# Designs tried in a protein design chat: VHH binders against q99177. Part 20

Target 1, 341 residues: q99177
Amino acid sequence: MKRGESQAPDAIFGQSRAFALSDSSVNPDVIEYLKSVRQEALRTNAISIKNHMNLQKRTRHKSSMYDDEDEGALKRHAISPSLIRLQRNVEIWVRWFNSVKATVLTNAYEFTGYEDETLDLLLLFLKNYLEDMPSKCTTVEKIISVLNQHSFPEKAEEKEENLQIDEEWAKNILVRLEKTKIDSVEDVKKVITEGDKHELVGYNQWFQYLINNEPQHTTFHEKITSKQLWVLIKYMSNTWIKEIHKKGRHYRRLQDWLFYILVHTPERVTAEYTSILRDLGKKCLELIQKKPVEAHENKITLPKEMAELNVEIPAAVENMTITELTVSVIAVNYGQKDLIE
Short names: E, the ipSAE of ESMFold2; O, the ipSAE of OpenDDE; V2, 0.75 times the mean of E and O plus 0.25 times the DockQ between their complexes.

## First folded at step 4 (VHH)

Design a9 (framework vhh_rezetamig_d1)
Fold by ESMFold2-Fast, scan of step 4:
Structure a9 (fold): chain B 341 residues (1-341), chain A 123 residues (1-123)
Amino acid sequence: as target 1 above (341 residues)
Amino acid sequence: QLQLQESGPGLVKPSETLSLTCTVSGGSISSNSYYWGWIRQPPGKGLEWIGHIYYSGRTYYNPSLENRVTISVDTSKNQFSLKLSSVTAADTAVYYCARQDIDEYTWKPFDYRGQGTLVTVSS
């Protein structure tokens, strides 16, 4: 009874794997582009495994004629308390994070298929605005012809007044439509739903944006593109992770942004992007080893939007630092376990 | 036009297995572009991702539920199903089946879902 109960939870927990899509990347049923990305990720992991096996062979089959008094081996076995703490908790920390990530992302975004009625009302307003223009250029006439191919519900005309959208919205949409290749009504819908992606350029603009704005999931599909996400990860690695670790000015805001970045980082990445993540992981390890954090003073908290989902924070996780979480996620979810072994 | 429809019992007794089926119409489940999955919303709480499946049968489960969850696909019937074992009152929720776009660079949420079916675990 007691031993069976104690062993059963430990066995289940010990046999549990962090949620990851990487083990399924050998599946031949995946589309060609995803196969290429998976193959590249597997190549990176295979190289790490090969290097690990070669290291083990070198240690195991070390020449008996080598003048080695094991002084170097003894020094290499000196592991920091911080690294021991990482090794002990990495499985629990990453499993918790993966659960939070799955829950958060499922709640973060609205389903596009349920907005069709609102889109029809927006398209009708835009069509009426453009048709009422006193002078129409060739581009405006083309947009009107595209919109005329769309079947508007009879009820939409009466509901348009209830949206309280105005000429300023229509003017802003038109500016974006003039810069976009419009061949179908779907292209117009995309411009309307995509939002105004005013590109922030360079380190200073992004830094000012992050410290002055609370992170939200909508920011990651409206403002932060895939390429911009990787630029932000590089900024984290080069500068911001150090500021977070030492609890400098803007520490709390940058920590929240880092948590959102980890949540929105894709599970399947190229070897180039794996290298970027590895650099961040190495920087986290350096900071942890050079200036160990007193974990009891660093109770982790979820960002406001995520905390509202009532996600449980287990005792094993509550004293974890974001720096420790970051390297743990990189090591387990992106095949970089050699960083902490 | 794609439509997803949940079906199954609305009442399940504690300790029994919750079983739901999703029927896909207006599109093929045998697509290499999509995952097909299950999400739920307990009363007064947010959405919880349960898991998803590829048409080949490859499954991905929420770690908090993985020891109780089985998702299966039947391409001949254009359907996929959820089994959740050993249910408790905590499993009372509106259950949705959904389609998720596969994107190697950006994780995308479910882009289509069913209307939802309420499953109450009681008595």
Scores: ipSAE 0.000, ipTM 0.365, lowest interface PAE 11.7, mean pLDDT 73

## First folded at step 5 (VHH; framework vhh_rezetamig_d1)

Design c1 (at its last look DockQ between E and O 0.01; V2 from the best seeds 0.00; counts 0 for: pae E 10.4 > 2, placed apart)
Fold by OpenDDE, look of step 5:
Structure c1 (fold): chain B 341 residues (1-341), chain A 123 residues (1-123)
Amino acid sequence: as target 1 above (341 residues)
Amino acid sequence: QLQLQESGPGLVKPSETLSLTCTVSGGSISSDSYYWGWIRQPPGKGLEWIGHIYYSGDTYYNPSLENRVTISVDTSKNQFSLKLSSVTAADTAVYYCARQGIDESYWKPFDYRGQGTLVTVSS
């Protein structure tokens, strides 16, 4: 039984994936090429990833902030079926989550820049995307003109036909390009290479960012500061979690982000941050209790990057919702067990 | 030895503002190593974090109470205070002022706390 080679996360392209590699229609040669590029990128950066992992082995001293004494008076209120479910599955769910977290933090690609070959592929992809646009503004035409001046490697052209373009990436790049004076292909390369360094401020900007971008491990290192992480958690707690639970228009994307937020939440947090997490947990719990049936309809799905990392959803976790996971993680990993008791 | 002592009224009427002061002795509030905070324990419930203040005046509040809570510090008196506005019966609790190291994880309780003061919200 050939040990399934843990397919290295296809997240070769940093914050925004340009290529959908999971489609069976993708040329295997392209996949191999991209894998090779990734491998090279990983080799060059391998030294930096190891240093970050050693810091996390801090011994989980599970000391509850709450004095154990008042176990008594929890009135046997008829434990809601939802709570029973949480109690029964919390250990399994959290174990799985921790495994996933470890996998993402260990194996996820950290973007350190594009190799020239990869950049050429991205340029080619962008060119094709722009050329295929039904309506082109003057800016788009200019960009196309600039890209046409670039000499693409022969290998890139051959491989392009088999690449599925992430349209979302292209759209996002185009927005950036439109805001930038583009006089040469180097300018385009710069826009692609230089992550949007703009610090997002406020609810609206963050919301737009989240709904228009897939969560990636690298985003949490490059774009999301520690402070901003907690801002996002607050937004999640106050507004987005409801949207997720109700299966609103952007619930899948927001769910994916919540998953990644949980993954990237520090293991050890201050009391104030614990309180914020607890609030999120409470809100999730409330939602679960109020609409248990609806909650079960919103099963957890894997974000794209996680799927690429060969993360699997075991049978025991298959019916778990992101809200249930959130409560479970907060309850167990952050010492808030009273949420599920 | 560091000592924290809560002071304030033990009875507050509904809709009024609960005001407590913590007096710190045996140590300075003007330390960059600690948060100075308030926690409470309602009857029959666990401890709830209310908020804390850094010596610089930076405050952090429990989101559930953020709109009603104000914590202030008076370094000259080596005191910090809690104001909780629009109180209800749900705010009845033993209130503790406490110190917490900024580097301490949530796993560690406040290293020092007062004896606590019961505040009852009643008409």
Scores: ipSAE 0.007, ipTM 0.256, lowest interface PAE 9.8, mean pLDDT 78
Fold by ESMFold2, look of step 5:
Structure c1 (fold): chain B 341 residues (1-341), chain A 123 residues (1-123)
Amino acid sequence: as target 1 above (341 residues)
Amino acid sequence: QLQLQESGPGLVKPSETLSLTCTVSGGSISSDSYYWGWIRQPPGKGLEWIGHIYYSGDTYYNPSLENRVTISVDTSKNQFSLKLSSVTAADTAVYYCARQGIDESYWKPFDYRGQGTLVTVSS
């Protein structure tokens, strides 16, 4: 018999407890086991030291094979203590980072779409929410009119009554609907099923967004295009990395965003994009050498989502800073080793 | 409609090799748009990406597992497989095969996965 579509965790409903998923294509015993394992996983520590040592072995192997570029044209005479620290630690720091990157990207699910029945339930919930609003602007009235033209199955109306969905989902969808021209139910469906990929434009809009929003892996699939990722890396190089390094007013939030930007930077990049990364690495190195910080005082902290994934900072790498990690990742993972030699 | 199904033994003894096959139906594994991957969820832990393969045979592995994992593809059978050598109790998990879109600019999430198969490593 045909097995139903696989269902990834719903990024929008990851913050809601009202939506229920059913998958009859899966063995019931396996479903019950998976439910218990997921609940248990939220409380179980990861085996980080073992993964760190395996990554250290692999990182040293790869760096040897790909770091044998001819050196001699950019000879440096006096090597600062900060550069020596980078040279001694870069391999173990990057190995840890690569383990974290693999963990984060693996735990990210994106539901590629909703089944038609589930989408009808979501449309019906949205319609009922909008109809119950105490006062309605012209846009809301238009959206209701569009939804009234859609024929809902009787079964969808029964299932919607039995579901409890977070009102916050509907509010977020409405905000996105107000930014889109809505002429048909298909337009509403697109907003529900697609991430918000509207371009935030310019430095001020991005800065306000970053300081007011905690980064999550799903943000990089729902709101940030590949072009925008590289714009953010340029803003890091030009402005934000200095704020992070000196522990300015927004340094923790910007550090969290930088960490996720590094995680989501593609494994393969063009020469143009490699140059952008190199500029960030150069800026990081300048900051480390000109105003070195005590590693203990400025050591990296992990974004909140990492704790939910049982990711921890092992003792072997606990004293690194985000600025040191950034130049290390660029040097090793993107072939810019001369930055630290 | 595209379907992925894991198959293989549910019990494996320590130090042996875990071997699983994923059969793809309702679509072709020969595509320049997708990676074909393996994920697992150990008891009490989150999901762990094992690796993925392009239909031409190019592989990419989780650095934590690289020395023990082999992923292969058989386009004539529309299948891909996982071998994980020298298993221990820590390798007990539910294993999923999955399809993953390719984008050179960012990592794409999985869009299709199997129902999962429990593999227990025990004496």
Scores: ipSAE 0.000, ipTM 0.381, lowest interface PAE 10.4, mean pLDDT 71
ESMFold2 (binder alone), look of step 5: mean pLDDT 82; pTM 0.837

Design c2 (at its last look DockQ between E and O 0.01; V2 from the best seeds 0.00; counts 0 for: pae O 12.8 > 2, placed apart)
Fold by OpenDDE, look of step 5:
Structure c2 (fold): chain B 341 residues (1-341), chain A 123 residues (1-123)
Amino acid sequence: as target 1 above (341 residues)
Amino acid sequence: QLQLQESGPGLVKPSETLSLTCTVSGGSISSDSYYWGWIRQPPGKGLEWIGHIYYSGSTYYNPSLENRVTISVDTSKNQFSLKLSSVTAADTAVYYCARQGIDESYWRPFDYRGQGTLVTVSS
C-alpha cells in the first residue's frame, strides 16, 4: 500500500517555501547542495537564541477551580476509550513534549540571513518568475531591471532548472517588494532575508501566512508577538483545530504550527490565557471523543526544523495525535487536569 | 464606513481620453493592505478588471488595456484616478472604483466598490 506521499513541499529555506524539495523531480544533488548551504548558513550565521528566558516570575495564579457543582447524576458514564487512552499516556506524551520543547528552545537558531549563494539562487528564481509573468506592474518591471543588473554565478542557472519554484513564495515576496522601495539588488536581498516586519492583521492574513510558511523557532521571535501568539491560539481553537482533525487541505501545515505554538507557549500564563488554553483543550477533547477513529489516523508528524534538530518520535508517542498532545500538554503543564479526568 | 465614489464625465467622444476620479472616504488610501482599482461592466457583459494602484504609486494593468490605461493616486486628496485613452464604443461601460485587499495570496476579492458611473462613448 504505497503510503500516499503527502506532497507537502519540504522547504529547506526557513519560513518561506522557496523550493518544493519533496518533488521526485527535484535533482537529488540539488537537494544535497541546498542542505549543505543551509547547514553552512546555520553554522556561520546562526546566533544561538540566548534563552531570553526572562522568566518573568509571572505568579502562577492558581486558577481557582470554579467548582461548578453541577450535581448532575453520577451516571457512571463509561469512560470513553479516548479518555482512557489519554489517561494512560498523558505522562509519557507530556514528558516527550517537554523534552522536545527544551530541545527546540535550546538548540534552535535564529535566522540571521541566507548565504550569498543561496540568496543568488533565490534571486535568480525570483527573476525568472517575474519575467515569466504575463503582466507586470511597474514595481515588477523595476525589480526585474534591478535583478538584471545583478551578476549571477554561472552555476546558478544549472541549478535553477532542477528546482521547482514555489509560486506562493514568489507571490509573497512580491507583495513585500511592492511595499518596499527597491533601488538595488541589495534591497531585494534585504526583503528576502528579512522577515516581513509587517504585522499580520486578521484571520485571513494569518491563515495564509501559516499555510504558506513552515513554522520555525525564529518566527516566534521575529514575527509573532506575545499578543499575536494568543490570537493564533484562538484561531486554532475556533477553527483550525477542526481542520486538522478532519484532515482538511492544510491539516499538516496547521498541525505543525500547532506544535510550534505549543512549544512557544509560555510556561506561566495568566488566568485569562489559561482560559484560552483550556478552551483549546476542551475543543480538542471534544473532537477526540466524537471521532476517535479519525483522530488515530492523524498521527503526529515532526515539523521539518525539529527533524533537523534530531528530534525523534519514540514508539510510545508514535500513535499520538496532535489533538491528544494538545490536551495532554494543557492538562499537565497548565494545571488543567480535569480535562483528562 | 469606507465609501468610494466615482466622478467624471458620463459622455466621451471617440478617440478622446476617458477620465474618472475615485474619492475615498471613511478610510485612507495610504494603507499597505490594499490596492485601489478600477473595474468596468459593459452593457450586457461581465465585469472586466482594468487595473489597480498601490498607495506608493505602483500600478498593475489589464494587459488588454495596458497601453491605454493610466491609474494614478493622490494620497493628499485621498483619491485615485483612471485615464483611458483612445476610447471607442467598446469602452462604453459602467465604471467602478474598488478596493482590493492584499494578503499572502496576493490577490483578494474586491471588498468595497463605488456605485459606479456610466460612461458612454458617442459622437
Scores: ipSAE 0.000, ipTM 0.193, lowest interface PAE 12.8, mean pLDDT 78
Fold by ESMFold2, look of step 5:
Structure c2 (fold): chain B 341 residues (1-341), chain A 123 residues (1-123)
Amino acid sequence: as target 1 above (341 residues)
Amino acid sequence: QLQLQESGPGLVKPSETLSLTCTVSGGSISSDSYYWGWIRQPPGKGLEWIGHIYYSGSTYYNPSLENRVTISVDTSKNQFSLKLSSVTAADTAVYYCARQGIDESYWRPFDYRGQGTLVTVSS
């Protein structure tokens, strides 16, 4: 008989129990084997983590070419608790991620241009924003005077209230207007419709952009090109994933960006792109195996846009990290399951 | 211009199968550039992707619904259809059919959708 009630999370692992042990759909010999492997791995990995920390402190140079060690014998008798945790949870975590991805992508704003009515509503919103500013420079007063000359259609104020435009949009438009010679409403319309065409180039410009901006779905269609997405994945693999995992200075912001990069990674990828994802997955696995399982720091949180879409973190995934999610998604959605086997 | 129109019953009894058809006009569903899909919006909630189909018959479903969903295409009628089995009150929603562009580098959001049709699951 199924219990029918929600099970409390496993306090040690901070997650809901993955399946009922009384469920006849699960082979009891597999359950008993996994329990014995888990207990052995927990004891052995505490010692192994200490040894890896000592070796890491004494070896800092890159001399890994043709390093061929026999890890098969040691892994037969000791399995990382972090790898066991991945193996037990990967199905649930990836199912949740795919649901989140579907929610974000179906509810994302799609920009295709503006009709005249929509553009008039944006102009009205901008005018109201500028009029409400507490201190106005001469440029702002000029823009207001230009907008006051525009004739807005009947009922525009009612429709503007339903537009749900973020005030950050208006602030960004103002910055661009201040850089442009504005003599007429048509000049303001051009700034609104042209978007931001400044291209970010190189690691430092991208890093500064990411740490100073929240990820949004529209960024991946208006500012980040497909080639730039893959450059960002390489930056994640080479440098930022370590910063995320160790809770470095910008770890929360970089975690949010990694989550959105995963959401926007296409379902169909070439062999070259698959290899790039695999490299990120390998790096994630390396970092996870160095982390103590009893200290589940860096729990995933939702970026602001996802929280506004009422995305939920169920009990079964509440203690998952972004690093664990990343390797799980790469393993399951991109055919790299050997990473977690 | 391209138009998508949902059709089907607006009232479905619990445990039965919800069936909807989308008729595409002003364009062909036999394009290699698009997926054809279904989304829904339960009352007071955001949009939920149900799944989509490529015109050759390849399907992709939301994992939360995949055991109950069937999407099919009839290229001769320029139509595609949704069947959602074993419905409950939680499946009450406005249902939209939609077109999604295929982008090698991005999961592209739906760029055209119908007006939507309310389906109520009630005794």
Scores: ipSAE 0.000, ipTM 0.375, lowest interface PAE 12.1, mean pLDDT 72
ESMFold2 (binder alone), look of step 5: mean pLDDT 83; pTM 0.844

Design c3 (at its last look DockQ between E and O 0.04; V2 from the best seeds 0.00; counts 0 for: pae O 12.7 > 2, placed apart)
Fold by ESMFold2, look of step 5:
Structure c3 (fold): chain B 341 residues (1-341), chain A 123 residues (1-123)
Amino acid sequence: as target 1 above (341 residues)
Amino acid sequence: QLQLQESGPGLVKPSETLSLTCTVSGGSISSDSYYWGWIRQPPGKGLEWIGHIYYSGDTYYNPSLENRVTISVDTSKNQFSLKLSSVTAADTAVYYCARQGIDESYWRPFDYRGQGTLVTVSS
C-alpha cells in the first residue's frame, strides 16, 4: 500500500530507544520480537513447572476439600474487586457508550457521503482530467481504461462542465489512486469516498502524529484508512494502553484517540479483527487487575469535539476509566463476555 | 440513479405509533452491500440515529430507542419502514431514510438520504 521504502526514515526514528520497553516511543516490532524470545524461554521452564503443577494439583484437589485458604492461590479463582466492579457496571457503561457512538457518527458525518449522481460527476471529471494530461504513465492509462467501462448518465458532460470541481482535488485523488490496487470502477469510487489519507509509515510516525493532533471524527473517514485503524488498535494493545492506564506522559491525548478508535470500530467485524480487539481487551483486564488505579484519579474525559455535540458524562458513569470502558465495550459489543466473568 | 423518498403521516397523537415508509427507486434494496436506515433531527438539536436493517431482516437499533422501535423491509415493494411506538412530543423531528455501505473493516458514513419528512407529535 506504500509507494516504496526509504532506509533513512527507519534509521532516523527507531534506533536509539529500541531497548527501553516502557517508553511509549519504543518500536512495537522490537517489543514483539522480545516477547517471542521470552515466550520460548517460558515454554522451556513451563515443562518443568507443569510437572510440579501436576503434582500440586493432585494434592491440592484432595486437600482443597479441607483447606480453603489455598483455593484462590491454586487456580487464581479469586475474583478481584476490579472485576466485580466491571461486572456490576458493564451494562450501564456500554449502553452510554453506544448512545454516544450513535450520536457522534450520525452528527459528525452530516451525510458527507456522495450521492450516486455526484459520484458519477466526480468520476467523469477525474476521467477528463486524466485524459487531458500531457504525459500519461501506465497507471494513468489503466485508470482511464477502468473509468471508460463505467456507464455515465446522459448529459453528464454538461453537468460536469457547470460544476466547479477543483483541479487540486483531482491531483490529490491521483496520488491516492497510485497507492491503491485499481481493478474496477468500484475501487476508484472507494478512493474518492475515503478522501485524502495520511501517508504515515510505521509506529514512530503514527505516535508523533497522535500526540501532536487532537482526534476528530472526520479524521477517521477522510484521513485514516481502515487498514490504518486496525494498525492503531494493535499499537494500543501492545504499548499505548499501558501508558494510558499508568497516566504516562501522553496519557490524556492517547485516551482521546482510543475513545475515537472505539467509536469508529465497525459493528460487524471479521474473526481476525475480533481477535485483535480481544487482545486489547485482555490487556485492559490484566492492567485493571494487576495494578488498579483509583477511578477518580483516572476518570474518563471526553474529547473537546463532544462538547459541540452536547455529549456529557452522566453521574451513573462518572469515575469510569477509559481502560474499563474499553474492555466493557469489547466484551459486550464484540461477543467477548468471557473476559469479564 | 438511486432515490429515497419518505412517506407517512405528518401528525401523530401522543401515545400512538409513528409509522413511516421509505420507497427506494433507481436501485435495489436487496443488496449485500448496504444497510437501510432511519435518522431523525428534533427541532434545534443534532441528528439521532434510530437504526438500520439488512435486507434479509437483521436489525440494529439505537439503544436509547430499542424498546419502542421496529424497522422492517419489504423487498417485493422495494421499501423499508419505521414504526416508533408510544410517541411523545420529544419524538417530534424531521425523519430521514438513508443508505449506509457495509465494510467489514471500517464503518462507512451514510452515503444517500431522502429529503426528510417532518413528523409532529401533538394533541
Scores: ipSAE 0.006, ipTM 0.429, lowest interface PAE 9.6, mean pLDDT 72
Fold by OpenDDE, look of step 5:
Structure c3 (fold): chain B 341 residues (1-341), chain A 123 residues (1-123)
Amino acid sequence: as target 1 above (341 residues)
Amino acid sequence: QLQLQESGPGLVKPSETLSLTCTVSGGSISSDSYYWGWIRQPPGKGLEWIGHIYYSGDTYYNPSLENRVTISVDTSKNQFSLKLSSVTAADTAVYYCARQGIDESYWRPFDYRGQGTLVTVSS
């Protein structure tokens, strides 16, 4: 199934991503150039990298000496098949992840506001959505009335058909609109434009937000503070990772969020934060070890935005689970290698 | 903590040269582990990579901008700069300076980025 070039501008953001690899406008030469730059970078740093590899070889302390015979049954703790799998694939998985992370952080769109045209399209979509509702409360009727007072561009209807607008967006906007006094179309525009500035507090609010919203790069800049990121990681570690692993009702959405959380986790972290990540890694590992077969059924999927960025899942990572990826990333990128040893 | 801060004029006339400086604090540019780069986001468009510089002065530019872009580094001031010549309205964007790690196997993501500075090209 030819993954259709979702060339469709994210209706929500109204912006085409400049580096959508699938965008025919991306000069193949740029890709080649980037490859060449990478090669050059490797060449220039080759001397320094060799020095670091030689330092790791030296610490093989020859603790050869102590002969003592005691035959006690070294119960060869059979390395769990799951651990073997991790050990074999961790490098490939982490490499892929890092590539994806680089892609997202470099090429993902940061929302800076809607163009008027895009906003009109969103208003039109919202209007249609509300009009199609089987039951309308007084608030919805009022919003519809306000939207009917707005003059939509003639071409807006034609454009709307080509836009893939997320129904969840409309639902979320409606919730916000219901909490806001709406007297004019400008009020509606304001609600759409200002985003939900409400700081989410507590587990329940965050959970509801995550399950009802697709993860986006822009969310991590606009809504999720650095402190809140770690709160989410804790929630993930304590509760949501189990739901993901068990394929609970919201496992796909939570999985997508975990992926984005990992992508947006800083490369350099304090000891405290490292500990939090380590805990997440341990929990993932525990889950993998307890139910390795079930874990394979939860193949990694790409969040919508990543797909739009032309991120692909290569064959080498096709069977990878998000829990496996999480352990791998934590082990390698954050120096917690003991998790996979 | 490493901090990057963009500085320069927010308004540039067409055909002139856009000049920005990134000041790095809390860390040294003289590291063999990182590139120091510039990215921009035009209004309504995605992020665009402009180029980066190694502490040695080696530069890499986006081919689309290569003829107009110059990135330089001043290790003594712990700064690096961007020059973009012959600007047009299309060069209006928020400009960010950023650090990118170097790895043998992959390009590391930008781990630190400035807050960005809007540069408007207008007559």
Scores: ipSAE 0.000, ipTM 0.216, lowest interface PAE 12.7, mean pLDDT 78
ESMFold2 (binder alone), look of step 5: mean pLDDT 83; pTM 0.840

